# VHH binders against q07589: the designs that were tried, part 8

Target 1, 356 residues: q07589
Amino acid sequence: MSRILVIGAGGVGVITALSLWLKKESDVSLVVRSDYDRVLKHGYTIESCDYGRLEGWRPHHIYSSVEDAASAADNQGYNYIVVTTKNIIDGPVNSRVSNIIRPVLEKNKELHGPQLTTHILLVQNGIDIEKEIWAEFPREQYRYTVLSGIQLIGSTKIGSGHISQVGQDHLSCGAFDPQDAAAIQAANDFVRMYSNEGQNFVEFDPRVRYSRWKKLLYNAAINTSTALVGLDVPRCLEFGVNKKSTEIEVFHPAMREIIAIAASEGIIIEEEFITMFTEITRKKVFKPSMCVDCEKGQLMELEVILGNPIRIAKRNGVATPTLSILYNLLVLVQAKLKERKGLLKFDEKTATLVDE

## First folded at step 18 (VHH)

Design r2
Fold by ESMFold2, look of step 20:
Structure r2 (fold): chain B 356 residues (1-356), chain A 116 residues (1-116)
Amino acid sequence: as target 1 above (356 residues)
Amino acid sequence: QLQLVESGGGLVQAGGSLRLSCTASGSTESMGWFRQGPGKEREFVAVISDSGGKTYYVDSVKGRFTISRDNAKNTLYLQMNSLKSEDTAVYYCAARGYSGRSFDYWGKGTRVTVSS
């Protein structure tokens, strides 16, 4: 039976653990961190459009840290590490995915050497998110695969140990390397272990890089714009000049730039998706996730959504006037958030930034 | 080890046409063309999918250039019509491997000079 460690106990992570637990095909562990004592004593209260109301629920195991989870798997280790945390490359060093997963990779290696392949599933937004993993963990020293999870779910933590899921869970899971048979098998196995027939939607994704670039049309144009101005999508569209300027001069140009960047990487995204992504939330008074993160005072996934594509564009000679303006303004918003969190200091006496 | 060899470059008058070829030593995923003009950075020009069914062109060449491939011959083509002096560049063939994140394989380039 597969041993699965879910890292991140926000709305996504808890429902991920619940979905795996309900299927009864895996041994499910969850790292909860700040809510650990509350969840240990009382369990989770979950209100789920997919699964109904649960009270006092826990997965098979909970831990307050990844280090504790790794130690507790003494002679067994974990088959899967499922990362559901936000990927904040420009955030604290200990928040980097490579540092988060290292204790488990080291423990698996200590316990099993090459006999256990660790399947690292990144349920995170953005492009090039797997790059750090491959760079930090040489295949000569570590036995692992890297899998992509693209999840669309409306699930939030609304209080300590309290999760509200109002949007049905859709998960697409695939291998970042489509020629890696072990990764493909592991992704298909995860789809089976996660699927609760009739209650969620789960599928294997044979074209992970295409799917991630396609999702960037929405994320790089709409998530970013709404975060910058603090408005839902309908307001962004209706408040534009003549009710048209937002889509014509911001959303569509940003999406065309993403299509061009993806093309320069060999990934062709169909132009009709520009209209599709513009229209799917036109009438839904709902703030996208980056906007919500910004309103909560939390750092944005800015680099994996905008920074990485722009760096690719610069290397490949692709013009990004719209994305660059969005990025540079959001860098200022991110700096404001970092300053409030104590991660960045400005010396008002000298009007200069204090180096970290 | 995948090898890419371009051919077909040369001197051509403005308004003229030229066809570039790139032969790969094996099968590839998507393939594309990049170019580097005098004193400029290399820039993306066009891409074609592995099956040949989908293409993308940058605006500056759209309607004038046609990318195509013959998978039986492992050969990529760029038909360049209505050439302008601004099209003067070294043109590079690029290919993705089936495991690759990006274009990992590059030719050495073929020079195209468009005279006024």
Scores: ipSAE 0.756, ipTM 0.928, lowest interface PAE 1.3, mean pLDDT 92
Fold by ESMFold2 at other seeds, fold request of step 23:
Structure r2 (fold): chain B 356 residues (1-356), chain A 116 residues (1-116)
Amino acid sequence: as target 1 above (356 residues)
Amino acid sequence: QLQLVESGGGLVQAGGSLRLSCTASGSTESMGWFRQGPGKEREFVAVISDSGGKTYYVDSVKGRFTISRDNAKNTLYLQMNSLKSEDTAVYYCAARGYSGRSFDYWGKGTRVTVSS
């Protein structure tokens, strides 16, 4: 029975833990930070379009921190670490994915040495999200794989210990390195352990790099634009000049730039996806995730969605006029959010930023 | 290690044509062409999938350049038609390895000069 640690207890993380728990093929642990005491005593209330209403639900184990999960007296090592937190590489250093997972990797190595391979599943947006893991954990010192989870789900935390899932869960899981047999096997095993027949939809992703670049069409063009202006997609489209300028002058050019950047990395995305991603959200009156993050005063996944592709474009000589404007304006929005959170300070007497 | 060798560059008048070749010492995933003009940074031009079934071209060359590959010969081609003075550059062949995240293998380049 695989031992699985789910990190992040937002809407995605709790439904991830629930789906694994319901399948009854794994030992499921969840890191629950601010809601730990409430969940310990009362469990979760979950309203799920996939699974119905649950009251008082807990996974097999809950912990108030990753450090506590790793240090637990009965910890026999985790086979999977499932990271469902937002990947905000320009955020606080202790929120970096490598730092979040390090206690578990160290404990797994202490307990099992090379006999336990840790499967790190990143259920996060963006590209190059695996880079930090490979850079921080030399493979001669750590046994691990890195897996990609592309999840489409409408699930949010609506109160302490209260989760609302209104969008059906679709997960694609695959290996970042398509030549890593252990990673491929681990991804297929996770698909099996996560799949609840007739309730969610889960599949193996044989082309992770393609899939992540493809989703970036939506994320880099639509998720970013809606976040900048605070509007759902239908409003962005209807409010445009002649009801056309948003898609013709913003969404489509941004998506074409992503296609060009992916191509410069050897990944060819069909242009038909430009219209597909525009059309699947045209009539859905809801705000994309980055827009919601801004409304909640939470930091955005700005660097993995826009920063990383722009850096690739600069190295490869690909022009990104639309993406660059979006990025630079959103850098200001991110700084505003950081200032409100106390992560940046502006000295009004000198009119300068106070550096960390 | 995989080796890439370009050939076919030369001097050509505007409106003319050239065909560049790049021979790889082994099998590759996708392959592409980049170029570096006088006083400029290297820029992406075109890419072709490992099977040859999908291609992409930057707008400045679309309709004028055709990328192709012959996997039996491990050879990549760039047919360059309707050449313009701004196409003057050193053209580099690039290839992805099967585990590589990006283009990891590069040729030394072949020079194309377009005169009017």
Scores: ipSAE 0.737, ipTM 0.924, lowest interface PAE 1.4, mean pLDDT 92

## First folded at step 20 (VHH)

Design u2
Fold by ESMFold2 at other seeds, look of step 21:
Structure u2 (fold): chain B 356 residues (1-356), chain A 116 residues (1-116)
Amino acid sequence: as target 1 above (356 residues)
Amino acid sequence: QLQLVESGGGLVQAGGSLRLSCTASGSTESMGWFRQGPGKEREFVAVISDSGGKTYYVDSVKGRFTISRDNAKNTLYLQMNSLKSEDTAVYYCAARGWSGRSFDYWGKGTRVTVSS
């Protein structure tokens, strides 16, 4: 039975653990930080459009940290590490994915050497999210694959130990390296272990880089714009000049820039998706995830959604006037969030930044 | 190792046409053209999918340049029409390997000079 560690206990992570647990083909562990004591004693209350109402539910194992999960006395290592946390490259050092997963990779290596390949599934937004892992864990010293998870789900934590899922779970899972047979097999195996017939929708993704660049049309244009102004998508569209300027002057140009950047990396995204992503939430009073994060005072996935594509554009000679304005304004929003969290300090006597 | 060799560069009058070729030593995924003008950074120009069925062009060359490939000959082409002095550059052929990485393979370039 595959041993799976799910890292992150928000709405996505808990439903991920539940889906795996219900399939009964894996041994499911979940890292639960702030809610650990509550969940240990009472379990989760889950209201799920896919699975119904559950009370007192726990996966097979619960840990308060990744370090504890790796160090557990009876731990035999993990076949899969599923990372559902936000990828905040410019945040605290321990929020970097390489640092989050390192204790498990080290323990797997200690227990099994080259005999256990660790499958790292990144259920996170953005592009180039796998590069840090390849850079930090040389293939000569570590046995692992890196998998992509693109998830569309309406699931949120609405209280300590309480999850509400109102949107059906759709997961696309694939290998970042399309020539890595072990990664392809691991992605297909995960699809099988995650699929609950008639309740969720899970598919293998044979073109991970294409899929991530395509989703970036929405994330880099709409997630960012709504976060900047604190409005749902319909309001952004209706409040524009003549009810048109938001899509014509912001959303579409930003999406065209992403298409150009992807093309400069050899990935051709069809322009029809500009209209598709503009229209998908036009009539749904719904704040995208980055907007929600900002309103909750939480850091945004700014670098993997905007920073990384802009850096690629600069290297490849692709102009990004719209994305660059969005990025630089959101850098200020991110700094404001960091200051609120005590991660950044401004000295008002000198009018200068202190803790940076 | 995969090698790319460009040819077809030269001197051409503004408004004229030129056809670049790039021969690869083996099969590739997508292929593309980049260019580096005098005193400028290298910039993306156009890309074509592995099958040749999809293309993308930067706005500055749309309608004037046509990218194509002949997979039986492992050859990439760039037909450049209505050339402008701004098109003066060293043109580089680039290819993606089947690993799905970025453009990892590059030619040494072929010089195109457009006289006004």
Scores: ipSAE 0.780, ipTM 0.935, lowest interface PAE 1.1, mean pLDDT 92
Fold by ESMFold2 at other seeds, fold request of step 23:
Structure u2 (fold): chain B 356 residues (1-356), chain A 116 residues (1-116)
Amino acid sequence: as target 1 above (356 residues)
Amino acid sequence: QLQLVESGGGLVQAGGSLRLSCTASGSTESMGWFRQGPGKEREFVAVISDSGGKTYYVDSVKGRFTISRDNAKNTLYLQMNSLKSEDTAVYYCAARGWSGRSFDYWGKGTRVTVSS
């Protein structure tokens, strides 16, 4: 039975742990930060469109930190580390994925040496998210694979220990390196352990980079725009000039720029997906995840969704006028969120940031 | 280590045509062309899938340039028609390996000069 550590107890992480737990093919541990005491004593209350209502639910194990999970006396090594935290590169350093997973990688190595390969599954948005792991953990020193989880889900923490899932879970899982047989096997095994037939949808993804660039059409154009203005997609579309300007002047140009950037990286995405992503949410009155995060006062995954593509575009000589304005406005929104969270201070006397 | 060698550059008058070639030392995933004009940064031009079934062109060359590949010869082509002075650049061949995440392999470039 595989031992799985799920890191991140937001809407995505809790449903991930629940899906694994329901399949009964794995030993599921969850890192629960601020809600640890509540969940220890009372469990989660979960309202899920996939699984119904659960009260008092816990996975097999909960921990208050990754360090505690790694240091637990009965820890026999985790086969999988599933990272569901938001990947906020411009956020606190201790929240960087490499720093988060290091205690588990070190403990696995202490317990098993090279005999245990650690499967690191990144269930995070964006592109180039795997590069930090390859850079920080040389393959000569660590035995691991890096897997991609592309998740389409509408799941939100709405209170301490309280999860609301209103969008059905679709997960695509695959290997970042399509020539890594161990990673391919681990991804297929995860699909099996995650699948609850008739309730969720999970599949093996043989073309991870293509899938991530394709999802970026939605994330870089729609998720970002809705976050900027605080509106659901139907409102963004209906409120546009002649009910057309949002899609013609914002969504579609941003998506075309992503297609061009992906092409400059050797990934060809069909332009028909521009219309598909615009239409599939036209009549669904709910706010996309980045919009929700912003309204909850949480930092956005801005760099992996817009920053990384724009840096690639600059390197490859691809014009991004629409993405660049979206990014620079959202940088200001992110700074406002950071200020409200105490992560930066503005000195109004000098009109400058403190510590500069 | 995969090696890419471009050829076919030269001087041509505006409105003319040139055909660039790039020979790879082995099989590749997708391949593409980039260019760097005088005093400018390198920019993406076009890409073709591993099978040759899918292509993408930047707007400035659509309808004038055609990318193609011959996998039996491990060779990439760029047919450039209706050339303009703005097409003057060093053209670079790029390729993705089968495990590659980006274009990791680059040629040294071939110069194209379009005179008015």
Scores: ipSAE 0.763, ipTM 0.932, lowest interface PAE 1.2, mean pLDDT 92
Fold by ESMFold2, fold request of step 23:
Structure u2 (fold): chain B 356 residues (1-356), chain A 116 residues (1-116)
Amino acid sequence: as target 1 above (356 residues)
Amino acid sequence: QLQLVESGGGLVQAGGSLRLSCTASGSTESMGWFRQGPGKEREFVAVISDSGGKTYYVDSVKGRFTISRDNAKNTLYLQMNSLKSEDTAVYYCAARGWSGRSFDYWGKGTRVTVSS
């Protein structure tokens, strides 16, 4: 029975743990930081369009930190580490994925040496998110694989210990290295352990780089634009000049730029997806995730969604006039959020940043 | 370790045509063409999938350039028609490996000069 540690207890993480728990093919642990005491005493209240209403629910194990999960008395290590946190590489150093997962990798190595391969599943937005893991954990010192999880679920924490899922659980799971047989097998095994027939949709993704670039059409054009202006998608479309300018002069050009950047990396995305992503959100009166994060005062996944593609474009000589404007304005929004959180300090007497 | 060798560059009149070739020392995933004009940075031009079934072109060459490949010969081609002075550049062949994250293999380039 696989031992799975889910890191991140937001809407995605809790439903991930629930789906694995319901399948009864794995031993499910969840790291519950701020809500730990509440969940320990009362469990989760979950209202799910897929899984129904649950009251007082807990996975097999809960922990207040990754460190505690790694050091648990009977812990035989973990076969899978499932990371569902936001990937904010310009945020606090301890929030970086490599630092979050290091205690578990070190403990697995201590307990099993080369006998256990740790499967790291990144259920996170953006592109190039696997590069930090490869750089920080040399293969001669650590035995692991890195897997991609693309989740299309609509699930949010609406209160302490309270999860509301209104968008269906749809996970695509695959290997970042398509030539890594162990990673491919681990991804297929995870698909099997996650699948709840008739309740969710989960599939093996044989082309994870293609899939991640394709989802970036939505994230880099729509998720970012709504975050910048604080509007849901229907309002963005209807408030445009002649009810057309937002999609014609913002969304579509940004998406065309992403397609060009992907092409410059050897990944060809069909232009029909520009229309598809524009239309699937046209009538949905709710704010996309980046807009919600910004309004809650939380940092955005800005670098993995916009920063990384723009850096690729610069290296490859691909013009990004629309993406660059969006990025540079959102860098200012991110700085405003950092200042509010005390991560950035501005000296108003000198009109300069304080580097401390 | 994979080697890419371009050929077919030269001097051509505006409105004319030229065909570039790039021979790889082994099989590749996607292949593409980049170019570097006088005083400019290198820029992406076109890409073709491993099977040859899908292509992408930047707008400035769309309709004028055709990328193709012959996998039996490990050779990439760029047919350039209706050439303009703006197409003057050193053209580079690039390829992805089968585990490749990006275009990691590059040729040394072949010079194309379009005269008016």
Scores: ipSAE 0.740, ipTM 0.924, lowest interface PAE 1.4, mean pLDDT 92
Fold by ESMFold2, look of step 21:
Formats: structure tokens, sequence, C-alpha cells
Structure u2 (fold): chain B 356 residues (1-356), chain A 116 residues (1-116)
């Protein structure tokens, strides 16, 4: 049985743990931080369009920290680390993905040396999210694979220990390195362990970089724009000049820039997806995830969604006028969020930022 | 390591045509063309998929340039028609490896000069 550690106990992480647990083919551990005591004593209350209502549910193991989970990995360790946290590169250093997973990688290495390959599944938005892992964990010193999880799910935490899933779970899982046979096998194994026939949709993704660049059409153009203005997609479209300017002058140009950047990296995305992503939520009065995060005062996945593509564009000589304006304004919004959370302080006497 | 060798550059009058070639020493994933004009930074021009079935062009060359490949010969082509003075540049062939995240292999370039 594979031993799987899910890190992140938001709506996505809890449903991920539940889906694995229901399949009965893996030993499922979940890191639960703020809700730990509640979940330890009473379990989760889950209202799921896929799985129905559950009361008092827990995975096989819960831990209050990744460090505690790693300490519990006796002479067996974890086969999979599933990261479902938001990837906030510009956030607190201890929240960096490499720092979050390090205790488990170090423990697996101490217990098994090269005999245990750790499969790191990043269920996070954005592109180049695997780059930090490769940089921080040289393959000469660590035995691991990096897997991509692109998830479409409508699942949120609506209270302590209380999860509401109103959108059916769809997961695409694949290897970031398409020539890494061990990663490909691990991704296929995860698809099998996560699939609950008739209840969720899970597929192997043979072209991870293509899939992530394609999803960026939506994320870099729409997720960002809605977050900037605090509006759902239908309102953004209807409030535009002549009910057209938002899609014609913001969404579509931003998406075309993403297509050009992906092309400059050798990834060709079909222009038909511009229309598809514009239409997918045109009539859905629902705020996309980045807009929701901003509304709740939470930091945005700004760098992996918008910063990384812009840096690629600069290296490859691709113009990004629309994305650059969105990015620079959202950097200010992110700074406001950091200030509100106490992660940034401005000294009004000197009109300068205070270093921590 | 994979080697890329460009050829076909030269001097041509505005409105004229040139065909660039790039031979790879082995198989590649996608291939593309970049260019660097006088006093400018290198910029992306066009890309073609590994099978040759999909292409992308920057707007400034769309309709005038055609990228193609012959996988039996490991050769990439750029047919450049209706050339303009702004097309003057060193043209670089680029290739993505099968594990590559980006274009990791580059030729030394071939010079194209478009006279007015």
Amino acid sequence: as target 1 above (356 residues)
Amino acid sequence: QLQLVESGGGLVQAGGSLRLSCTASGSTESMGWFRQGPGKEREFVAVISDSGGKTYYVDSVKGRFTISRDNAKNTLYLQMNSLKSEDTAVYYCAARGWSGRSFDYWGKGTRVTVSS
C-alpha cells in the first residue's frame, strides 16, 4: 500500500485525502494546521457533490505539522507527498514549497537512502512551479520525482472542520519530465489510487507543460482581472464598455500574450482556447479562486501565474503589454494584502518600507 | 550534445525571398526560429511542433514566413517572403530536447540582410 501525505487542509486538500481514503488502496495522512484539534476530536463534516455527506470523517492519520508527520514516518516513510497549498513564492519563507516538504524528504533519505523514491505531486496553479524543487533538491543527493496535478474542483472550507464541495472533482496527473519513466509510472499509479469510478474524473496527463500553459490562459487573464477589480466573470463582461471591452481589450489580449510566451518556449496552444476559456464561466455568477483569495484577505498565487510567464517573455523577446500592466497593479494589491496581514510594514514618517 | 547548423542567409532586396535551413544532429521535440536585429535583443519568431502538424508565428511575420520541418532529414526550414528592412537580423535555429522545458539547443545563427 502506498503511504501518502497530503499537505494542505483546505477544500482541495481534504477532498484529495477523502478520495484517496475511499479507494482503500493507500494509507492516507493529512497535515491539518488551524483545524487540528477540531478534526482530531470530531473529524470533518463534508458535504460533497461527489461523495455525499460525511460526518466525523478523518483520514488514517492526521498531524499538526509536516515536521510531526515526518517524525511519524518510522522505517517506512512516505511514497507520495501531495502538496495542495497555495504556491506563494513572494510569501513567508517557511511557506515555500521546498521548505514545506523538506522534513519529509530528509526523513525518507535518512530511513531509506536511494531505495525509496519520493513522489512529489504539486496540486498547485501556475507554471515553472517544479523549478524550485529541482533547484533545492539536487538529484545527486535526493531520490524523487516531481508530478503535476491540475485540478478542477469546487471545494471550499466553510468553517472549522467543515468542507463544502459543490463542483465535481476532475484531476489531470502527469510527470513534469516526460522522459522520466519512474515519474510516469508514479503518475499513473496515483491516477489509479485516486479514481473513484462514477464519482470523480481522473486522467493521466502525458503533456504536463502543455496543460499548464493552456490553463494559464484562464488564470493569467481572468483569474487575475477578477481579483484586481473584485468582480465575478459575468459582471466583468457586462460592465465593460459596450459589454465588450473587457473581453476584447483585456481577456483576449492577455490570453494571446500567454499563447505567444508558451510558443517561445516550444509549446503551441490552439487559439480556439481563447474563446473556450472566455465562455466557460460567462453565465456563472461565481468569483474565481484568486478573486476569492483577495476578497478574504489572503495572498494570491501571483508569481507562478503572472510573474513567471512575464520573466520568460523578457528572456525570449515576447511583448506582454497587457500582462505587464495586470502584474504591476496586482503586485500593489499583494503588498496591500501583506500589509493587512502584518507581513509588511510601511513607516509613514519616512515614507519607506520597514525591513523585518 | 545536439548540434544545430543554420544555412541560407544572405543579402536580399526588400520584397524578395530567402529560405533558411537548420540541420540537427539528432531528433528534437519542437523547433523554432529566433532573430536578433542590429542593436536589439534576441526575439522569438516562429515555432513548429515535433510532428510538424502545428505552428505559431509572431504577428510581424505572419503570412510572410512559413516554418516547416523534414523529420527524416532532421531539418528545419524558414521560408521568408516579402522581406522588409526590419527583418534584417541574425536568425537562430532553436530546438527543444525531449525532456526540455524550453529551447535548450541553439545554432550559431545565419545573417539575413534586407536592403531597401
Scores: ipSAE 0.774, ipTM 0.933, lowest interface PAE 1.2, mean pLDDT 92

